VHH binders against Trans-3-hydroxy-L-proline dehydratase (lhpH). Designs and how they scored, part 3

Target 1, 355 residues: Trans-3-hydroxy-L-proline dehydratase (lhpH), of Colwellia psychrerythraea (q485s0)
Amino acid sequence: MTKNIAQAAVKFEQWQPKIEQESYLTINSLECHTGGEPLRIITSGFPVLKGNTILAKANDCKQNYDQLRRALMFEPRGHADMYGAIITDAERDDSHFGAVFIHNEGYSSMCGHAVIALTKTAVESGVVARTGDVTQVVIDVPCGQIYAMAYSHNNVVKHVSFQCVPSFVYAKDQQVEVDGIGMVQFDIAYGGAFYAYVQASSLGLSLVPEQQEKLIAYGRKIKQAIIPQFEINHPTTAELSFLYGVIFIDDSPNQDVHSRNVCIFADGELDRSPTGSGVSGRIALHHAKQQIVLNETITIESILASSFSVRAIETVCFAGFDAVIPEVTGDAYVCGKGQWFINAEDPLKYGFLLR

## First folded at step 1 (VHH)

Design a14 (framework vhh_etentamig_d1)
Fold by ESMFold2-Fast, scan of step 1:
Structure a14 (fold): chain B 355 residues (1-355), chain A 125 residues (1-125)
Amino acid sequence: as target 1 above (355 residues)
Amino acid sequence: EVQLLESGGGLVQPGGSLRLSCAASGFTFSSYGMSWVRQAPGKGPEWVSGISYSGGSTYYADSVKGRFTISRDNSKNTLYLQMNSLRAEDTAVYYCARLSPWGSRTYYYYGMDVRGQGTLVTVSS
């Protein structure tokens, strides 16, 4: 039961921008989360992005509309570690739609938590025609084409699985000296983005919310130490040739799960979810080390104890790398619907971050 | 010039068998995973089966598991699909496809950078 709303509140709700007197840009969104990681799905009001590929559209956004990314991802409209997706037309004839991924520091090549939320909302919004209790959704993202399955009960999507791009181990048993930390051992794997994988306990770190500041600080330092010493080349695309983040791995106190991981990505952003592209790289790493077999499912927890399930369903050759096709399963929730106003005269129109 | 050419389709009675072939040229066949995808009249594409570059791993859609067998001969640059216990529901155009370095595979669709022209399989009495 809700209490009666004051009559004044109803009138405030009726406020609209006076577009004939002031220059306002209005941007509409769906607000979602997957395992606690937010996704602001930008549905209308954003400029049409140009380019024949999603990667080209992301570059168009970066060059011509980057201030709008800031306006939506920064305070007061967004917050630290905010994440979003700009809906685009499809790149390929056999895809339903495209998405450009945005965050506090820039643009992502792949985002598994976003794919899960986009798939759920596409089916529930009728963007994709429902085919009973299981519906396929095909999404073009900067790193390629993603195939997802929405599992519905009574018109509600309960679970989403997606098959990630070919995922592979780039380097194993590497080490780097990090100022203030010491020698750090890591592996590098690709699951739509390149991550350095580090055992948290080897550095005295715990994958709990109470250590979030230390995890962010260590993740930033480790990433910055690796970049100048380790050349990353994506085998087919130069624009994907960068280290996106660091994933800390540890055991879980929950006996029903395989492990926990915490991703520190971009410039010190902490993923609240288990990280879809990260667990995709994890399953490639475990398969390459012969620690799992094909079709063996493991459950990986986030810092919030939310979980994704992942398995390798196939082995493939990807530009000379021994790779696997990961299948990631997770759940998303719609937590809001927004209409965002940017007044041309607002001195804070493009936002700010204090963390 | 990358090319895939399917053959072996035709009319077959329910319960019958058919073997599809796909001849590949213009690339190092043994370095790529391959897939079979079908499209029934008036329906969208459905992923049928996949095989790793070496032939060491094979995967099947639940609708064909136990009835179809995917195989390859890397010395002949040829992909095969042995289809047994055929049903009316298997009627479709069958395409072979090279797995895209940018794509992934699904139970209903495929990630690919090239596919063939297709071969029609009709299961009817």
Scores: ipSAE 0.000, ipTM 0.141, lowest interface PAE 15.5, mean pLDDT 86

Design a16 (framework vhh_7pa5_2)
Fold by ESMFold2-Fast, scan of step 1:
Structure a16 (fold): chain B 355 residues (1-355), chain A 124 residues (1-124)
Amino acid sequence: as target 1 above (355 residues)
Amino acid sequence: QVQLVESGGGMVQPGGSLRLSCAASGFTFSSYAMSWVRRAPGKGPEWVSTISSGGGSTSYADSVKGRFTISRDNAKNTLYLQMNSLKPEDTALYYCARGRYSGYWLPSSAFDIWGQGTQVTVSS
């Protein structure tokens, strides 16, 4: 709407970086969220990443351009728990494109909320030719190749599903003593990353925004208590042999959903979405405990009451584990377009984080 | 052990109809989404339609939407494709495949199990 705006506002829109007089880097993005978890899709202006694989491109970014990750993920351009994806060329000839995942603490090998947002925007931007009501998008990510389905009505993608990696229960009914909390009972499952799953109510926690600081503090303490006492070995990939985070589970105040979970990952980052790799581990746990059957869909909501649907579509044997293949479904929204300027003379050009 | 066996193909005039069937064995049919894929002479494979494991969701290629209907009977382990208003460009070998796919280019890795195919020829 141009009506009722001050004439001064129109003049502000005409500002441009004086690149002939000042050293500026301009980076362009699409701003999205999946269930409230942000995704800054970096489209142009970022340096071309070198390497024959997406993992090699991520390493190139870490070695040569890590200050630009900070600039885009930290304040004032980003915020605490910010997430992004750098668009790359495909690694494989049967993939449509590639993505390097970035966040406050570094680089991720897999990110379900990002796959959902990338799939929606790829179809809506014409990166992938539409094929009726359902369009397959194939994305190369650091951990491999992801197959996602975009479900469209008219020219708008309404839902995205993707098939997760073989997901399995690593350990059940474990206990650890946590300083300042007491005895904590947990399970460990893998859904693309290893998480410790904890009943929130057993610790006096509620899965609501008002308790976000306590959830972060407890998640950090529980993770740090488990790591030295419990060895985690991924059966085929040594680089994945670590505890990524803690997922707090409880019943939802919403009677129309199965449950709620809140993921505290990396160094105390809170996932605003239901966590794709987390709900993948959840469905493996529920299947192993005989609480769900194949193709039974459950809806799991986040701290913001946003939801993912998840089901186990088949059982497989994965390196001796009884595993399932999860299908995760969620929705993403485009909430903006960004044009970001980094002035070489700005003393705060690479950002800061105060939380 | 795992098998998909297509039937119901044949020759038909433009504007005619055919119903294809696919009999599945050796796996839990009700646990898998199923697809139809076709290959015309001298062309690569083209995805036609997908149906979810429970039958509640279906999708179609733009070239067949409104003319073809995919369905399944999980009690009989059978997948169907009802083809109406057939056109000469629908002439192809039709394959039943386990899994879902939708896209301009169909990679060989898109489906883990394929049938042997059934020939559909639309000619005056």
Scores: ipSAE 0.000, ipTM 0.112, lowest interface PAE 21.4, mean pLDDT 86

Design a17 (framework vhh_7pa5_2)
Fold by ESMFold2-Fast, scan of step 1:
Structure a17 (fold): chain B 355 residues (1-355), chain A 123 residues (1-123)
Amino acid sequence: as target 1 above (355 residues)
Amino acid sequence: QVQLVESGGGMVQPGGSLRLSCAASGFTFSSYWMSWVRRAPGKGPEWVSTINSGGGSTSYADSVKGRFTISRDNAKNTLYLQMNSLKPEDTALYYCAKAYRGSGYYRTDFDYWGQGTQVTVSS
């Protein structure tokens, strides 16, 4: 007469796809976040991507398996602003492994929050042999080879650092009239992508989760107002000659950090992390304004109060710009493991996005 | 144009020491992480050690930890590898390598290795 709920739960947990009766694809993952920005690390079950370079593998994915990107990144398996990495063999003999980056809108060439999560999990899983308290992880990504450092305490990776591209101020003290907002003052800086940097309080905005819809709306409007007035030219890479987003800056309620910023990028996506390319542009702006010196570390918070530390380690001349080289440090956490089933007969098998 | 020129290799008996140097030019040396990589005959490249741009953070392969020390002199654009307690298994061509840099949505190519310097440990 006694019912045991735990017995039913064990039987549910033991469910497996009936592959002899139905067509199922099974994909396995490690679920992570860096400062709240998600990373679904796809470890097995995804089709083998073809090509001698990570770029070629990304193109193979786009051409032949793009519906699987959607299935994994969209609802019900993913969500708005979901991010993932497909683990591949290394492109170079001196790299540990490779990764193809995927998100809601497509494929990216490089992603700082992903590098941090991949570096931590590679060391903790034994993919990369630990060399004591500091371990180098070398990852092939679509744009090239990344060198990251994992800093461990008691066999747990606590911090990951990676070195960013030459970062510089493109324009200072600019103004634009924005319909429904008014006059907006901004700077433009490059830290791997071009952003317009705006003081949030000047527009009555607060960098808190409760204001996320207003931040997204304002970010979109400001970006669209700036684009027709400013020709952005990256000095060496034409494909990067565009305004990627708007970063709102303000003081943090936490006095132990330098500031807070919120990035609205692409088509109104909100970065849950402090944004690696964004804090790189920030350190270039602060250096140009003589607000920081070389090797001075500042901590910048996200909308979730997660943080990256950043410092300028050198000044360089980059195609006529006075630039700095940023070093970005962040932390990642493992949130779970996934096993994802895609039934060929499911009318919603490739997902949907109701942002 | 990036140039990396390794030197300081040679023949030494087991238990001996050598100091390798890498002279860097064509880039702002103090802005880049630097690594030592070795290739033994008939084997692929093995990472040995890395140092960050400022010299404050270093890492080593388990096979060389406690025996090798990586350092840099940013004023002289030179990378060093002090090798102590050398073993026959340390016999290889040693290369210095400039670290990749990247960020979200920026394409950066990895810089190629230097010419290498031969280390031979024999009795």
Scores: ipSAE 0.000, ipTM 0.118, lowest interface PAE 18.7, mean pLDDT 84

Design a18 (framework vhh_7pa5_2)
Fold by ESMFold2-Fast, scan of step 1:
Structure a18 (fold): chain B 355 residues (1-355), chain A 123 residues (1-123)
Amino acid sequence: as target 1 above (355 residues)
Amino acid sequence: QVQLVESGGGMVQPGGSLRLSCAASGFTFSRYAMSWVRRAPGKGPEWVSTISSSGGSTSYADSVKGRFTISRDNAKNTLYLQMNSLKPEDTALYYCATGLWSYPGSRYGMDVWGQGTQVTVSS
């Protein structure tokens, strides 16, 4: 017997399923993470989404292709708290491309960790032509147009910064009674999505991996208690008028950072990153409370001790709100490439979650 | 009002040493990462070194690694750069800056910097 093990492996690698027309759907992806938060970048095989805006494309996906979101985000192809982006044509003439954000529950208006990963891969893949050591990438997302900078050293993107949309405080010093928790104090801020900001220690919570289940449970309960009592209206775009999640804030066990926050978003999903849209809302809140000045940079750490840096670079008036423009900096890594098969005869083709 | 004041520059021969200082005021110095950035004649800004808020983590540009040491004294609100084995190519105006800068040529994340202190390495 010759090299049976090595030859079997080569044949498995070279083989593709013999797929009859319309029996399988094949979807291709790039697999990335930003501070530990995953991003499955859907590159081909997904149906072309229709609409003149990224919001309209997201609605087309929700109405006609939501089963494919489940197939890609749920097990066995995805997992609990999985996150993805569907690449689209740009909405605006001065943007390079667009993205629809997907996750276990549905669709989001903004995702900072995704912007960081998309910017790195757009430059390294040649989707956006490299302009020396600094390359600007402009992405249309559901909440607006994002300007990002890819910073290359020896032709490798090392860091990504982006300017978030105008970020503002929606409500301060609010209270809500939460069944099983008691009275919870919170602020609401917008950084591309609306979050309720809560001090973790006031509820006996610690921002550590060992408490992940308690953080998820509390985040879900607090979000569901706030929704019926506090109407959230985005001043210019009705489709953005929803509470996306709860961000727990506290001091870090790491003395090298300003603070730690943990975001529980959508239907109890835990962000492994510091949350880009979340730190954008945080810097607006700190500025409004006169706790930071313009161009003062703070480093905010995640539950995994990964970090983003954030500062407010400008004050603007946005639809009557005193707003700031946040700048968020982070790093992303490519973890793999995927090719995913959805067989029409598979009874589990659209996935499942056991958490 | 945020203010950064650099000092300690001067003229030195190749192989010599200088220690730069940056006095910070108007913000909670102990909560923010700090960086040194330099600008050589006819060139854009170049990142030199960064130190975390506590001083526990440091990073350096490849051109200065092993020769320069960044440090801080949070009780005195002061950032330092110890420069050893100086070379003519180290000649530049050196700026103290708030925040993270992770690679050369970037202006992003580096907005509050001081007036600079001139370092000239010449024989």
Scores: ipSAE 0.000, ipTM 0.121, lowest interface PAE 20.1, mean pLDDT 85

Design a19 (framework vhh_7pa5_2)
Fold by ESMFold2-Fast, scan of step 1:
Structure a19 (fold): chain B 355 residues (1-355), chain A 121 residues (1-121)
Amino acid sequence: as target 1 above (355 residues)
Amino acid sequence: QVQLVESGGGMVQPGGSLRLSCAASGFTFSSYAMSWVRRAPGKGPEWVSTITSGGGSTSYADSVKGRFTISRDNAKNTLYLQMNSLKPEDTALYYCAKSLYGRIFGSYDYWGQGTQVTVSS
């Protein structure tokens, strides 16, 4: 009965690579997505990161284990625009755990789609004890401490909300000449990262999957044109003083939502979700322009028609800026569990990216 | 069917205290998170506080943290907001709101009529 295909499949499943000690590294993960944006949650097998803060742990990873970020985020284990989180011990006594965010280009200080997925899985796994239909999860990330709420129905987390950092308008009604595109009008806002906000239709762009390559190309060119012409200074943290990406905004074909936006971030990565830090900057822009009021919820769609809801829950003065505190709400799904082998003898062990 | 009736508002001087109550009917009160939302003159609605269905977790707007306490009595189908160290900036119409858990669109599926709080010297 060992000639049966079903028996062969069982043997394949039970087999594990057995290579000389120090030849194989095994890393385990939980695979999720938030609005289509992937999150590979690294649960075990990754080296223990050193430092007293999540930011220090991220720097330790960058200095000593950056090749493992590539191995997990690049092909064949990952793909173009892949995103992950390395689970760490909490930085603060009142936080449940910590996370270091990784992607194709490097490391990020804040990631809303990751917070949503981490919150759902923390409650459903029992890392955080469920407290009825709403459970609070507190996560330490490189930019600080995040408070998230998991909303359950019949013991399943259906929605997650979190409070973003003080979000504000940095500049309005700016212009830049972009080679091959022409004059581009933009605003700059901060919602955990600085983005340039551009109306897609003004450039002949549509926020649909069929225009993915053109959106990436335009986002890269616009970002590269803005950086040398426009100085960005974060009022309290110099390390955050950079333009992270470009967000294209337009009306949605769906009348039930406020609008659609597509974020091209880092080095030409396309966010499949509506972008948590991006919609946080959007709500600050809309509030500053008197287009929304406190606690007015708007729904913003991604390129995949997935949505986040966002509202401003409070106004605050942040280092001389009129700022708001955004609350972002979204949904996440668990797609699988992974076990990843990195063979020291594999000439492609650290991955490659062809896009 | 669903009814939320607020009470306990009034006029107080700065530094004073008030306790708001919300009587709920027409739904299983113990199964829903409940919130307080306020609307100040000339401003839009501002979220104040939320309490989970069983009362095990609470959240507050930064402007009221340390001064306001939300609580509930599921046996009496009643939501409370204890307001201490009141400031002129707390002057608003205060609404009891039923949370719409399990849905992204909108935080609330029902609001009460409101109770007026005026903080003035």
Scores: ipSAE 0.000, ipTM 0.123, lowest interface PAE 19.7, mean pLDDT 85

Design a20 (framework vhh_8dlx_2)
Fold by ESMFold2-Fast, scan of step 1:
Structure a20 (fold): chain B 355 residues (1-355), chain A 122 residues (1-122)
Amino acid sequence: as target 1 above (355 residues)
Amino acid sequence: EVQLVESGGGVVQPGRSLRLSCAASGFTFSSYAMHWVRQAPGKGLEWIGNIYYSGSTFYNPSLKSLVTISRDDSTNTLYLQMNSLRAEDTAIYYCARDLRYGSGSYRYFDYWGKGTLVTVSS
C-alpha cells in the first residue's frame, strides 16, 4: 500500500458487468444542473424511441420503457425530484437534435432548465459547430421547436438564452377552496406547460429551503383542488391539456431581483431552479396585466437564490390568445458523468422512492 | 363517492369481437383521463391504453391493432372495443381513473373498478 494509491481501489475501478453470466443493461449519462435543478442527460444505452414526433417518442417511452425511467430517476441511481432528458434524433430538418423529458412521476412537455443545460453541453461537446462567441442551438421538445443561444468565453459556455413557445394567460383571478388551507386565489398561464400561480405570503408561506416540506404539501393540495373544478384545454395539442404544477410567487429578500418563485410540479416535486416554463408563463401574466413592456428584462430567483432573466420579445396571436414569445436566460454546470448498470436479477432494478 | 363499474364481459369464441363498458359516477367524468388495464389468470397487470378527457388515445403497442378506446361524456361511460379475440386475451378487465397529476401515466391510478371477466374459449 502507498499513501497516494490504494491497489484495491484500482482493482475495484476495473470492475465490469459479467454479461456472459448475467443480463445487464448499461446506460451512459452526462450529469448537469441548472440553478440547482438536476439534469441527467441520457446519451447511450437507452432503447431507441420510435415515432415521427417528440411527443410520439415520449409516448413510446411511457408505454414500453417506463420502468427504465424509474430505474434512472428513482433511488439508488436517482433521487427525489430527479430530472432527466433522453437524447433523440431531431423531429424537424432544421433542428440539431431532440429530447424527451423525464422525472419522478412521468414526462413533461417543456423543461427550460433542461434546454439551458442541453444547449451548453451540445456546444461544448461539438454537437453544434461554434459560430464565434454566440452559437445557435435548435432543439425539438414535446411542446415544439426551441431556439437557444449559447454565449461562450474561452471555449466555455457561460450563459444560455432560449425563446420559449407562445406563452399566454389561460385564466385570471380564479379562486378555489382547499381543504386544510382555505380560499386560494390563482391565475393559470401557459409557458410550455400549464401552471397555477399563487401568492405565497397570502397563505403564510415563505420561499425558503426551511419550508420545503410545507411548500410541497400546499402545492399538491392546491393542484388537486383545482384539477376537478377547472378544465384545461391546449388549443392545438390535446396531450398538453393538463395542469402541470403550482408556482408560488413572492418578493425576494434580494433587492437586485424582481421576485422569487418556487414550482411544485407533477406529484409534489420541487424545482430547485426558477423554472423556465414557469417564468415564461409569468412574463405572459405580467405583460397581460400591463406590468411590463416588450423587451423589459426581469430577474426571477429560485428557492436556492439562483436566477433566470426573462423578457417578452414579441407579441403574437396564438389560437385566439394574446400571447408573447418569452426569452429566458440562465447558466448550467456539468457535475459528472454516469455509467449505470441494470441487472435483470436485481429485485430493486427499477428503483424506489422513499423521499 | 367515486365508483367505476365495468360490464360487457362473458364467454366468447376466438376471432370474435367484444365491447366492454365502464360506467363512472361520483366525479366530473369529462375532466379525467381514463385507462383500461387487464389481468390474465396467474399473471400481473397489463396496461391496455388510455384516453384523455380531450379524446386523444394512447395504446400499448402490442395491442394497438386489436383495441379501440372511446368515451361518451354525456353518459359518463368509457368503452373498450376488442377485435380478433384470442385465448391469450382471457383476463379480468378493469377501468381506472387517472390521478390528474399531469402526463397521464398508466402507473398513476387513484380509483379502479372490480373488473369484468372475459373468457375466450374453444
Scores: ipSAE 0.000, ipTM 0.122, lowest interface PAE 16.6, mean pLDDT 86

Design a21 (framework vhh_8dlx_2)
Fold by ESMFold2-Fast, scan of step 1:
Structure a21 (fold): chain B 355 residues (1-355), chain A 122 residues (1-122)
Amino acid sequence: as target 1 above (355 residues)
Amino acid sequence: EVQLVESGGGVVQPGRSLRLSCAASGFTFSSYGMHWVRQAPGKGLEWIGNIYHSGSTFYNPSLKSLVTISRDDSTNTLYLQMNSLRAEDTAIYYCARHYRPWGSSGYYFDYWGKGTLVTVSS
């Protein structure tokens, strides 16, 4: 009878692995998004990562626990283009905590959308003591130490800003012939990762969800064409000497927004957010082309019409490059809490990815 | 098939110069860029510089006044010239073949040698 359904539902909600079920690993998370780009913040249950640096801990994860990255990032627990962060102890005495970034293809050295979500949730969960309406959060990530600011109104974090790494133009006015597309004009800029920046309308592309498959296909083809013909070398860190992705730029249908960009990164992953490292490289390009001045804020939209604000707050000389320090501002939302079970007896325990 | 063999290491006095060589075999050397990388005891890998197949060079800014990378495509040999050696230059020196990674960090050399040890006495 229907009278028993409410009692059944309560019992289903109480299901947990029993202590006798030693085959179960339980991992807890906080589920967030920044501009639509997901962040699964892994809080407990993941094996303790070894190493004195966040980069060393990321390598430990890659060597000893990569199957757990797959389990959490792939179906059925994750999905295509899923993103996460494993919370760790701080590397430096003046940092609040550390994070290892994970995704479908592997590990990232820095991630702006993650910094925004981590900063907001750190303040709101009491990881960092609130200092009035503005609270500084310092996070150790694989590429170094990040300083972020949480801006609160009535004890609720409304937006987060962080200062990106020195960002610069690596190459301008380059061309490459791409099979099936034709001649593509691009610039290369660094904002924590190297991207090729391409005008979408020059290729007949629109930065809308309906063209998602075409944007991914074109991004992959353009990246494939650039890599063998163009050498990329990071001036101080050899491990960063690669083209991470392609960012398509175009006008927004929203008149209050400066522009829109869509990032296709790694092996054809589409960033749902405006891309923090991408808008950082973008502001360096606009500054170098004399299209913006210092402290001029522009708003850049994602494919989902979510936005980041960005400005160049300072000019610096970085390893012989004329660089800027970008300040990226955005907001994140907590959309759930997860408790994820991995049963050693499950033939699909490590997940799968079908797109 | 691909082999990279470093040589020319050993014990050297501070302030002296040293040239390392890397003998390449098993591939068309003239078609690939090449890198030099070092690892000091107890420390991580430090990139020294690279040379493109065209002969163009790019160096770690901290080291560029102290080192020169060159190549001889007729003998399939890569060179690293080091000047004004210091105790801090004590490391294992590796040559590596340039690899273009597909948007992932974690590997941008596809082959490298076993290294040659340079010990600067001091």
Scores: ipSAE 0.000, ipTM 0.093, lowest interface PAE 23.8, mean pLDDT 86

Design a22 (framework vhh_8dlx_2)
Fold by ESMFold2-Fast, scan of step 1:
Structure a22 (fold): chain B 355 residues (1-355), chain A 122 residues (1-122)
Amino acid sequence: as target 1 above (355 residues)
Amino acid sequence: EVQLVESGGGVVQPGRSLRLSCAASGFTFSRYAMHWVRQAPGKGLEWIGNIYYSGSTFYNPSLKSLVTISRDDSTNTLYLQMNSLRAEDTAIYYCAKGGYYPRLSTSWFDPWGKGTLVTVSS
C-alpha cells in the first residue's frame, strides 16, 4: 500500500452530473443488511412526503412517486426482493424519526430487519445521542411507534433489540385447498403485519436455499388461495387489514436453535432474514398455545442460517384480543453508501425485474 | 427419558397392507405432534406425515393416497397404516416426537431407537 493511485481512477471517482444536465435526479443512500435481507436507507434527494402520519406519507409516495420506488428497488439500481426505507420526520413528538418501507411490489406496514438496521445506523451516525452502552431509539413506522435499544461496546453497536407492536393470534387451525398443492393447514397471526403460518414439512418443503423457487411458488399460491376465503380486519386501522405473506416454519439443520422461518411476502419476495414481524406473530402463537412462557427466549433462523432471538415480555389486551408484546433481537451491517442517478433521458430510468 | 419404540414391521408381499405402531413414554404424549419418517437402504430420510395433538393429519403429497396416521392418547400409541405396498416402500420406519405445532422436531434428522424394518418382497 503506497501512494500509487492512478490519476485516472481519482477523476472517475469524482464524476458528478453537470449543472447543465438538468435531466438528472440524484438520490443518496446508506446500504445495509440484517441477516442478509437488504436495506437501502434513502437519506436525501427523494421528494418530501406529505401527511400527518407515516401511513399517510406512504400513501403520498404510492400516489405521486411510485416510479421512484421502482427506480430504486428494481434493476439496475436494485434487484429482485430489494428492500428500502425512506427517512421521514417523526409522527410523534417523542419519536426520533420516521420511516416509510418500500420493496419490489409496494409498501409494507412493518419491517423488523429495517428497524434493527435503522437503530444501529441512527446511533452510529449521531442521529440519536448515545447514552452510554445502551441507547434507546424511537421510530415511527406505518403500523405504529417502535421502541428499540442499541447495545454498544467501544462505540460500535453489537446488537439491537426492539419491542414490537401488540401481537396476537387472529385465527387458528384453518385449512384451504390450494391448486397444485392440496390441503394446507395454517394459522394467522399479527406481529405488525398479518401472516399465514404453515409447517413446511407438511407440504414436503425444506427451508434451504436450494428450494427457494419452490418456496416462492408455494408461498404465492397459498397467499392467493387464502385471501378470498378469509376476511382480515385489523381492529383499529383499516389500512392494515390485509394478508402480507406466508411464513413457512420447520426445524433447522442447526440443532442449537429452536426452529427456522422462511417468509414469502408481498408478490413472492423471499426474506433473507428470520422476519422480525413474522417471529413477533410466531411468539404470540406459541404463547396462545401455551408452548412458551413470558420472558422465555427462543432463537429462530432464516434460510441463510442468520438468526433473531424473540421473547414475549408482557401480556396486554388489544382491542379484545389477548396479545403479547414481543422483543426481537438481531444485528445489522453497513455494506456501503450509494449515490444514485436517474436521468430523465434514460429509456430504462424506472428499472426492470428479471427474476 | 423420552423413549419411542416402533413395531409391526417384517417381510410383506406386494399389494398387501401393514400397520406399524410406535409406543411412546417419558413425556406427555397428548401434548405433542408425532411424525413418521422412513429411510430406504442407501437413501436419505423421507418424511411420511404427522398428526397434531388435535388429531389433524398432514402427509407427504407423494404418499397421501397410500398411508393413514392415527393416534391413541389413552395408550400413548402412534399408528401408521400402509396400503398397496410396493418394492419401493422397503425401508426402516421411524416415529419421531414433534415439537408443538407449528414446529417440527429435529429428531426426524436423528432416528429414534432402531426403527422397524419393512421389506416388500415376493
Scores: ipSAE 0.000, ipTM 0.167, lowest interface PAE 11.6, mean pLDDT 85

